# VH-VL binders against Protein PARTING DANCERS homolog (PTD): the designs that were tried, part 7

Target 1, 248 residues: Protein PARTING DANCERS homolog (PTD), of Oryza sativa subsp. japonica (Rice) (q6l5b5)
Amino acid sequence: MERSTHSTGWTCLPPPPPEPAAPGRGVCAMSTSWRDKQQPSLINFIAAFLAANSYRLNFLSISPDFIFNNGELSVAFIFETNWDCQNEGAVFSRVNMLKRQLKHLYVVVAVPTKEQNESFNRSYHKYGMKLGFPTFVPVTDPEMGFEKIVKIAHALGVCKQQDIISRLKNEREQAVQCTDSFLRVLTSIPGIDNHDANALAQAIGSIEAIAKASKKFILENTDLSTDKAETIVRFFRDPQYYLSPKIN
Key: E = the ipSAE of ESMFold2; O = the ipSAE of OpenDDE; V2 = 0.75 times the mean of E and O plus 0.25 times the DockQ between their complexes.

## First folded at step 1 (VH-VL)

Design R8 (framework fv_denrakibart)
Fold by ESMFold2-Fast, scan of step 1:
Structure R8 (fold): chain C 248 residues (1-248), chain A 120 residues (1-120), chain B 113 residues (1-113)
Amino acid sequence: as target 1 above (248 residues)
Amino acid sequence: EVQLVQSGAEVKKPGESLKISCKGSGYSFTSYWIGWVRQMPGKGLEWMGIIYPGDSDTRYSPSFQGQVTISADKSISTAYLQWSSLKASDTAMYYCARPDLYSEGAFDIWGQGTLVTVSS
Amino acid sequence: DIVMTQSPDSLAVSLGERATINCKSSQSVLYSSNNKNYLAWYQQKPGQPPKLLIYWASTRESGVPDRFSGSGSGTDFTLTISSLQAEDVAVYYCQQYYDTPYTFGQGTKVEIK
């Protein structure tokens, strides 16, 4: 019979301890220069939201706007709280500076108006759809944008840590929690249920890949409907689609 | 600052025992594996083995199985490499290194090395 | 064991010119489930420990200059230094971390011509 080394792609390291104790969810570092440019009400919202989610907040002189340390994973964010239609290339220039220094980088952009969203979409298609560019996540307002940042950081941190543990130990509970965290991010997309999220997790496997996926790619690699594939694409590229009131 | 600091150079005679150390600082010592790598004079790198300090679970390269002992003391954040009886062929630079969890095994942090010379 | 073979053993390159180092594995180090190659590149300068340059065959470690790039998949890999600088004089090693025992290539010495 064939040996596991012929069918596996990772080293067979001894298993780590199942439950290293870690206080809270992790640590969030906020750029002092970014902080000083924001309204006090947004900073107060961020501090309260982090405290409610058991993150310690530190103010540091850092190049990205946020760095989350969730146990063993560091995730960086650029957070544009109001898209500038007069300087459409500014964020993409900053991304070019930082993408080489950071293993995990996400760009969250608030586009509260239709004009801002259309401007962002033009710039994204022109500058941001290249292979090797970080994931861009448009949102409708800064507060929802920060909630999205925390959800992404938490899901990636928990999933990455538990994936490593699960790979080395083959623990069902760790794999289930990693999947649940990933599913939690995907089910935050309006109209996407647990079945849809599981299909995306199994077929595509990463938030970065899903966020960058075309409608055609999703349809070819999953059993999702055309409507759901469009919903996913719009979630990462056009948040205005989801904020229209559903009254009926 | 994340660092691995190794013990100083050793000069020994064949048949003597030796234990060298690698102390981790600036990170959770029990959350990362520690590997040992040998480099004989003028030669390349050879992976010897790895230990998880949290539970002292240890794996060896087949070439080093039974020739050395890898251990760790998590109370002082220190890993060890030990010989019961040194041979002249053990003359080498010995590195400890920490595999990165994000890359799933590439060694991102290295000790400065411990030179072991075994001669009569 | 997975055997790693590097070529050439030594390479002399003029300042500002491209240096190319090849690495071959005796079996694939590509994991089909995540589509990642478990292949790393290290730089070792005289009197110093190795320094991680690249992991997953093509992902540059934080702080490593852009002139270093990794490419390849499965069994054939390349490290490229696009514009050699004086500080790049070193021995370069490839390493597979797909399966234990982890194995290194024999090293490629890069010198200025």
Scores: ipSAE 0.000, ipTM 0.383, lowest interface PAE 21.6, mean pLDDT 79

## First folded at step 2 (VH-VL)

Design A3d (from A3 with heavy chain S31D; framework fv_amivantamab_arm2; at its last look DockQ between E and O 0.02; V2 from the best seeds 0.00; counts 0 for: pae E 13.8 > 2, off the site)
Fold by ESMFold2, look of step 2:
Structure A3d (fold): chain C 248 residues (1-248), chain A 122 residues (1-122), chain B 107 residues (1-107)
Amino acid sequence: as target 1 above (248 residues)
Amino acid sequence: QVQLVQSGAEVKKPGASVKVSCETSGYTFTDYGISWVRQAPGHGLEWMGWISAYNGNTNYAQKLQGRVTMTTDTSTSTAYMELRSLRSDDTAVYYCARVDYDFLSGEYFDYWGQGTLVTVSS
Amino acid sequence: DIQMTQSPSSVSASVGDRVTITCRASQGISSWLAWFQHKPGKAPKLLIYAASSLQSGVPSRFSGSGSGTDFTLTISSLQPEDFATYYCQQANSFPITFGQGTRLEIK
């Protein structure tokens, strides 16, 4: 990611400017069970970050990992700090149970490696789409993940939930389109270089949209050659393509 | 085969309420949302709101807040929309539509009911 | 609310013509846009989702393009059954909003 021309992560959107902390923003409850499983340096970061943002931290036996309460609205979070592909079913089962009990639930998932990001994307398409809500928010590391949690909780105190969901959708879509991970998926297609991947991102956008795009659409809206356009269509639609010997 | 079948046309007086049903079949009801869209004579499409068939969460158009209630009955795979305090400008064809939700792709209305004409006249 | 503005309001065209309809959003909506065909007395029909993805069962003469604020629906060779009103819809944020419609009429 160090060779990327853009910042690493899931978003191309600029961060919101810092604001002065409002006195007594609210209370953050952290699950004791969740806390006791984390590295102490992460817990220290979280405590310091909450104090800097005027949240009182309580440790409680609660079913989600975090609950934020600002007097008007309560919001809950599941925070998976280390995505484990071997435990994906348990994660989505827990999400499904908690969404029945909690009106406002967000799931933040740290996916610091390419392998974890790919595992999460597979699991999300397998389980998350069929679950429906809540909103899933992938992040590159646990500290960034907790910063996002506090931003969501604060925004719910000053904005409607739907505006926040819309912003998270935009951030997720742009992160998929703009990140090195997006480019790595597309450049894994034989003969597709970074220029071609960027042209596809600009013309078509998401990996799902590219997978469904016609050869005609690709040729009309990009500078890709006929051979490259055909290769892209075959790569996503031909069930035997991954088993074929590659011709460099 | 996905189908959405709506209740029949209704004639109402101003101040009354109407409840339109949308019976679904051909898919797992709780895996999708239901949106309600209306079209007044001579006008375009207007989104009214949606409901999750999974947990009953709703989001209503601000214009209709306080007058609309959307519900579901999972046992019959049926969605309902009730509009109260009817006015003459509520005369419209009311559609239910299935929402294919995907965090990456957005909310799109892939299958629609046949529409229910609601006429509000004195 | 995100306002969706279509142009033109009406198009008069002949069978076999290439027709383009445009849709502009009042703010950026990425690629979160759908196109619908609507005939009087029938339910709207989804043609295009995610700005450019063709819905199952929709003829390949329909195509969509654009991102950000400016979007286009193209019918490459107009057929008799294509005379209808066409709507764009943003899927970026609630409330969901539609363009005012473009009526495609036989010349």
Scores: ipSAE 0.005, ipTM 0.404, lowest interface PAE 13.8, mean pLDDT 77
Fold by OpenDDE, look of step 2:
Structure A3d (fold): chain C 248 residues (1-248), chain A 122 residues (1-122), chain B 107 residues (1-107)
Amino acid sequence: as target 1 above (248 residues)
Amino acid sequence: QVQLVQSGAEVKKPGASVKVSCETSGYTFTDYGISWVRQAPGHGLEWMGWISAYNGNTNYAQKLQGRVTMTTDTSTSTAYMELRSLRSDDTAVYYCARVDYDFLSGEYFDYWGQGTLVTVSS
Amino acid sequence: DIQMTQSPSSVSASVGDRVTITCRASQGISSWLAWFQHKPGKAPKLLIYAASSLQSGVPSRFSGSGSGTDFTLTISSLQPEDFATYYCQQANSFPITFGQGTRLEIK
């Protein structure tokens, strides 16, 4: 009785074809001039991070350090990876120039030391950024800064310009994923604290929606003061920030 | 289609005030700003000021500071420009213009009203 | 204030001609320059914004170039309807300022 050992050849099914690459979230343009000033390790980190988040990286000759394009929305970033306490004016000069050219501009600054952080805070006011336009995002290290950049860009890119009422309803669902980035952005506005930011997030749900919200709407749907509501409106919608003279 | 329609011609005496209206249509009024520009006879274009239809914030030319007031009525999608203490040199065609901006283009005056002639004569 | 200087103040040309108008800013304005066409009794018309971007509905014979302080408007082949006054305008900072205008007349 010859026990025919049927060697069940486990035909290793070929690994399923790689799932079609999730439709790319968008394109990230990096300034060649910015790139050339950075450590290669940071560039590699950025490239890997973008790839992991379904962004295509392009190197271009652009004025901002980064431009993220998520379909119909483009967001620009200035990224200071090493705050220079002796040359604070250079950053603000650049900011003043670019804020007039770009509808969506954010400034991320790495201030790992107490001294740098204090310098930044002083400079922020010194150079007339009292109203918070553009939005400044201080960070402790460049990697964290870039992560925030991607989060901000992603959050903004998902927001479609729709009727504000309809958008507010729909964005509440998305708000949970973007809450951290939104809070950070909002709290970067002078006079806006965590409570205010949370109130806005809860009431409106997105930075894009906030940018389109009327002062009246903000006041009716949040507990923010009139002054704070005005500050927010000016921050997002006041054209004079784009055409204001450079503050020396 | 975006349209800006201004009020009719005005004749005023020195010292009087004039209020020009600019009725807008074809777009969401509160998403844009309105700029006013004038042209005196034989002269070029002169910017007078800017108002945000979103929040009502204004920026006026220094030369006109104190004499000019820009306002908006969101219910009627209409912008207004009032010029007080009129002088002979205020005789001009006054234009309203929609102010827009995009990501890479900045602010620009993309649509204009037909103009309103204001004559200041004794 | 930023001063805008156009050249020439007037130009005579024929239909089919290539026409070039220049605008110089007293300081750098990057690409924040617009060009307008203005006909008597009509509303000004935006032709070019951001120095080189053609406004929707504007014929392709119009083009803008330049950055910084020096800018150019070009009409590649002049048409009868193009005779008008042209203005450059800086959008870099308040107060907004215009060039003095260039009158384009029929030769």
Scores: ipSAE 0.010, ipTM 0.506, lowest interface PAE 9.2, mean pLDDT 83
ESMFold2 (binder alone), look of step 2: mean pLDDT 91; pTM 0.923

Design A3h (from A3 with heavy chain S31D N55S N57D, light chain G28D; framework fv_amivantamab_arm2; at its last look DockQ between E and O 0.09; V2 from the best seeds 0.00; counts 0 for: pae E 14.4 > 2, off the site)
Fold by OpenDDE, look of step 2:
Structure A3h (fold): chain C 248 residues (1-248), chain A 122 residues (1-122), chain B 107 residues (1-107)
Amino acid sequence: as target 1 above (248 residues)
Amino acid sequence: QVQLVQSGAEVKKPGASVKVSCETSGYTFTDYGISWVRQAPGHGLEWMGWISAYSGDTNYAQKLQGRVTMTTDTSTSTAYMELRSLRSDDTAVYYCARVDYDFLSGEYFDYWGQGTLVTVSS
Amino acid sequence: DIQMTQSPSSVSASVGDRVTITCRASQDISSWLAWFQHKPGKAPKLLIYAASSLQSGVPSRFSGSGSGTDFTLTISSLQPEDFATYYCQQANSFPITFGQGTRLEIK
């Protein structure tokens, strides 16, 4: 009685065709000049990261290093991948130029060493940068910096001018993933810490809502200082917030 | 409707100062900036400077540095431009303009005042 | 400073004509260009911003094109009210600078 071992050949069903790429979250324009100054490994990382996050990457001749377009909102980024302690002024000169043109501008700077970090902090004051003019985001490495860029862009792009009340309700349900991006955006504002960001999240709930919130409302519903509240209001409500600094 | 209404014509002597006002209405004053532009007779438009109605930050044309001061009064939604040490070549029509900006558009002057003639004569 | 050069300095045209005015920047200003109409005794009027965006309330016969250093304002069919001086303005950087103007006169 020959037990015919029916080797059930597990026909490895071919992996289902890749689900149609979820409608791209948006477009990321990268400056060709910026690209050409970077290590190929970083560019590859960025490309892969964007693809993984449903962004289309385009190379363009643009003044900022990155522009993210998530439909109706565009966000620009200056990305300094190698802070030069001997040439701090170059970054700020560029910032001063671009902030006059761009409503939504962030400056990400990689400062992996203590020396670089200290240099950056000193230079920020030296060149008369005001809090949030624009928002500076120091990071320890370029990869982390880019991740933050994408998170910021995404968080801002999702903030469609919908009815604040309806959005707050919906965001509370989506809150865990959005909360992290929300907090990251807020804490990227100079002077705003995690506590502040959490207080705002709890009191107001969304970036959009914060953008519409009055200084008075923030002060009444959070423990933020007057200065912090003012900074936040200016960040979101002042269309002139990123314009040229006062000539000293 | 957005309106910018400027003060009336001025006649000044050389060395004097002039202060032109620009009263705004029809929008939230602090949500925009104000730019000043002048036009001398037979010449084109010349940018003088900009002020944020919210922050008070200013940027002046280098040619006018030290002689020009731009200010705002939020309580009256009025912008002011003072030009000191007037010269004959300062004779011009002076305009205020609302400054808006968009990410894709940059800074632009979307509404203008009617202009104020300032004549500097001995 | 960025220099803006318009061409021509003056143009004579008739009602119904197609008119084209050019503006050249001394350096690349991307799309940071605006066009203004200015009539004597009136406030300047914004026509085009961001090189090609039509300002609200401006007739569709006005159009802007170009990028980088070369820009064009086009009036597809000239109307009687269009006779004025036109200026290009760069919004790329301070100081803000204007072209010298193009006077559009009736033929």
Scores: ipSAE 0.014, ipTM 0.518, lowest interface PAE 8.7, mean pLDDT 83
Fold by ESMFold2, look of step 2:
Structure A3h (fold): chain C 248 residues (1-248), chain A 122 residues (1-122), chain B 107 residues (1-107)
Amino acid sequence: as target 1 above (248 residues)
Amino acid sequence: QVQLVQSGAEVKKPGASVKVSCETSGYTFTDYGISWVRQAPGHGLEWMGWISAYSGDTNYAQKLQGRVTMTTDTSTSTAYMELRSLRSDDTAVYYCARVDYDFLSGEYFDYWGQGTLVTVSS
Amino acid sequence: DIQMTQSPSSVSASVGDRVTITCRASQDISSWLAWFQHKPGKAPKLLIYAASSLQSGVPSRFSGSGSGTDFTLTISSLQPEDFATYYCQQANSFPITFGQGTRLEIK
């Protein structure tokens, strides 16, 4: 493999144009030691694919091969681009070490030949099943492998965001005046304390009513500051307040 | 029944080498790593290094780099540790210990050999 | 390398006492910590793994706690067979490192 400074491959790959309506998906960190072992064409593909999917790419000295950070969830990847049964022990040894440090880890393995695929399946049944974690994902080539990596990172981000949205909607529907649940929902809003929550309850009454209240209405009917009133309005209404990854 | 049985005590002169064996039984040898740990008289436990029984990959403590070699023989389920250019401060009890590298909660030394006393004196 | 610092270096205690030994890691190791008991002439014995999980066959008077950088081994009611040296070990990453040991002595 061609060893080069990371700057030579990146002068040809501009960032995507700014999108007025859509936020970026997050940041992808690629291990510099992993990058330096790969063909430049694969690195160029990865950079272009990340840009097309609104990920910023950083090259860092990190232990896994990739880390994706969506602002709320980090997920790590080991990416074995050329499976060799002579090195299966080294692969599983590294997986075992990294799984202790990484809550969300996936292993993607390129097995382009039938021999490699069968070798990997045997090794997986012998060693991978004993690990119980992480998930192993065999792929036919490195480019498809990286596409799968991005899909996994995106799917995990979407599922987490959906769970958060569902929980917040459920709390709104169950809210009652001046209850423990009511106060917990309101004080979960950044910068809102128990005094603020009680003031909102007294002046406006319900979570549904607070979610519909204008900034002006909150300021006119409570002792909350302008900053707190804006925070409340954004918390309930602004889609830019939440991470919204796009699915390919 | 997991067992690790080490070779017997050795007396060596400075500058010699020693090779300690660790014969394992009661489990699949290639599913685990082997670590070597020593304890000099009046001192605590000191990790020397690790070997994968599967791949033969090793990781040695920096202070021993260049003097230690760890190997395995899968046909006899035996791990070996060789320490060269012995000095008087290498006098210690040397232990082998099993490392479960597919142990999901971490890398712990769950079964130990009985220890091998190596004495280095002129 | 992750440095493991135990305190105290030794403890003098009587049968029935509650004994607490602490271990500090030089960086975050999550819950990847083990405790060992070591008696002269015998191999070390694993007591606690994953900071708080009791190894099979270890009496329930032993308990572990902590996460991150600060960890504690507690013996709730000391027995005569508990007089030994105790070591912590980080299981987070290579190189594997041990605390310097805590000698538990009969008063």
Scores: ipSAE 0.005, ipTM 0.395, lowest interface PAE 14.4, mean pLDDT 77
ESMFold2 (binder alone), look of step 2: mean pLDDT 91; pTM 0.921

Design A3n (from A3, 30 letters changed; framework fv_namilumab; at its last look DockQ between E and O 0.02; V2 from the best seeds 0.00; counts 0 for: pae E 17.7 > 2, grease 20 > 18.9, SAP .511 > .496, off the site)
Fold by ESMFold2, look of step 2:
Structure A3n (fold): chain C 248 residues (1-248), chain A 122 residues (1-122), chain B 107 residues (1-107)
Amino acid sequence: as target 1 above (248 residues)
Amino acid sequence: QVQLVQSGAEVKKPGASVKVSCKAFGYTFTDYYLHWVRQAPGQGLEWVGWINPYSGDTNYAQKFQGRVTMTRDTSISTAYMELSRLRSDDTAVYYCARVDYDFLSGEYFDYWGQGTMVTVSS
Amino acid sequence: DIQMTQSPSSVSASVGDRVTIACRASQSISSWLNWYQQRPGKAPQLLIYAASSLQSGVPSRFSGSGSGTDFTLTINSLQPEDFATYYCQQANSFPLTFGGGTKLEIK
């Protein structure tokens, strides 16, 4: 069976877990009401996969779909195994209720068809554009979804502090790479060197903000000369910048 | 027809080891977990552990941890349970049993082997 | 660990009688309870799964009921072949545990 994580531009997925020396020990609680709605083949897969990763499976009456106990940390999951395009808001409503009660909550959503993926993306845009957690993790099939659940639980339990530090380091490295691309764009402007680009990055931040900044704002907040500030404003706002005639 | 056929009776001295086999017929061996359950003479049933024949992974009751090893050979559809450092209270019939799972019904032992008597005596 | 308590430990009854066997769990197991019949010298055989569902080939005189912690196996119109020991078993969590058994004697 082929399995791939389906990524979109709207979600920043957690970094991969550290390479484990062993799968770890723990308990996975599955909601009885969730289990009773699933095909037996999926439950068989889940049981086999948990055993392969040294987790004990319990069936309990619990509010989320899954709870993992991996040492000192409990982490909860909502697992929507087949996205319902006609009941899009129900998942987000349930997430909003549970996140107030649970500090460590992840939402895994299987979107096996293109139509379901598009429906989820629209719904996430409408309901899920919030700065708070939980993290939403779209997947192409339920088996891959449960593999991801176990990876997340393992990373948070066995190497929780190290995994958090590694994830923050990776996010910082991605931000630095974006800054390097930012500087390359700005230095492509005639007469703008690395020092000028760095001054703009420090004072204003994003390319979009620089493109909208006034000449006055640039002069007041950077060390750039009047000519350099004018060049930047013209570069982003004048569609005919390189076609302007000279009078001599 | 689904059938589990176990190895014959064994007589062992205290401190020895025993290895019981369970050969599966009539189904795909790797699709179902196998559990081991024992019954001392005149006593009830006691769960020993399970093996996943697909992966080879095992789970043992705490009472047997460190003394029991469950293995399998998928090429001959056979599971094994080995119990070491035998003592007189290990005298029992040892059963292998197949676990079926139903979405609404949970786990249940739908087919059992005939049992293997293991007698530990000095 | 979930303790399973069966009562009575033995019962004597005549052919045609109704017999009831109780099984109690030390904590809720929802409906995850199975019943097995074991005839002398034989392996156990599944009678009932999920508290009340009859296994294929089991006579309709057998029935199961209950949920949570209290469960019952009932045999209506007892037959001579029903002489056996009966075990309940919880399938809620590991370690899987069995009741102590109920020996059914005809007479």
Scores: ipSAE 0.000, ipTM 0.389, lowest interface PAE 17.7, mean pLDDT 78
Fold by OpenDDE, look of step 2:
Structure A3n (fold): chain C 248 residues (1-248), chain A 122 residues (1-122), chain B 107 residues (1-107)
Amino acid sequence: as target 1 above (248 residues)
Amino acid sequence: QVQLVQSGAEVKKPGASVKVSCKAFGYTFTDYYLHWVRQAPGQGLEWVGWINPYSGDTNYAQKFQGRVTMTRDTSISTAYMELSRLRSDDTAVYYCARVDYDFLSGEYFDYWGQGTMVTVSS
Amino acid sequence: DIQMTQSPSSVSASVGDRVTIACRASQSISSWLNWYQQRPGKAPQLLIYAASSLQSGVPSRFSGSGSGTDFTLTINSLQPEDFATYYCQQANSFPLTFGGGTKLEIK
């Protein structure tokens, strides 16, 4: 049976230890053109590293070298595995093109020699790159570079997830607070208990809507007694009732 | 079932060209690299090159640069290896092979064609 | 190019014997070494990958060891079907290169 997963050509990687199927951290898309220019050893390393970090690898025809998708967040990477001191402009042209299209872009460059590092630094300034846009990550070797790529992608993904969770929590808290306030208002009405308040909440949904609801509507859509329905109507529509001392 | 089926044996004269085909069955043709390896009679294995069936990109061993051309027809899941300016020392069995590592399963797998004998004789 | 050297070029053994085949790389290839078996008239078949990992479906009597430049294929308790030619192959860098092969013959 044909496997549904992508693979690298002619690798010698050992199988990763059977780690419990950790929930996939995400998907890594690798450029086919980038892949084809690399040594098999690097591709093997990347494949193993991704597997170990619970990423799925796909090979695609994409403009960046890598795209990591951690749920709703996509992070793109340019990965120069061999800095060419004679062709510095090519990298920056590519960066300038991609930075216009991608919100999260990182550029990893392998500069193992002093000469390469100096060339990179000069070029960085020469081409007017702004610090942090995109973020450049010089490294000493491609393997280190890729490790950093994964760490960056992972960190950003985690941050995004935390943000979403926090937002959801806040929304829930707000919703609960609103519900509590709603119940408090209704139960402050003499003769209205939590059951009645919940019935009204379910049938009508808001204090404003309740205030506008007819006695008939309340009776038809809730199990409230006629007396309770009338009390509610009076509470919202009779100023004399509203100004009456609240029975504690 | 994954199968690689190659074209039949060829007999050529020196200076001629030969084009060997490799048709893939049982998998998505464009998802995997195809390699070509040859073996002269009674000799060892020699890597010729690979083709990416998706992009058409190729990588040839330096020994064959300028003489070998790898192509593919994705519509029929077929790869081709053409070798020109044939010499007697090009006489060999030529294999196409899919050799891959699945990073998720950790499995290494290889599939080979049955081989195509190319004989170059005056 | 990385040169792969196998030794011996041929070995004669009997069923039940233990056989060891050596492979040396001209430079370090880490663990990026595969072992293939080839029977007459057939395509090569993968036996060992990553120097020591047994390919699925391959009998446990086959084992690989080594790293860097020196590697070994061991066949414990030879079976009749094991008489074939064996090749090491480096997958560290292009071009991919094979050893010269070791022909295992019946004594």
Scores: ipSAE 0.034, ipTM 0.505, lowest interface PAE 3.8, mean pLDDT 85
ESMFold2 (binder alone), look of step 2: mean pLDDT 93; pTM 0.948

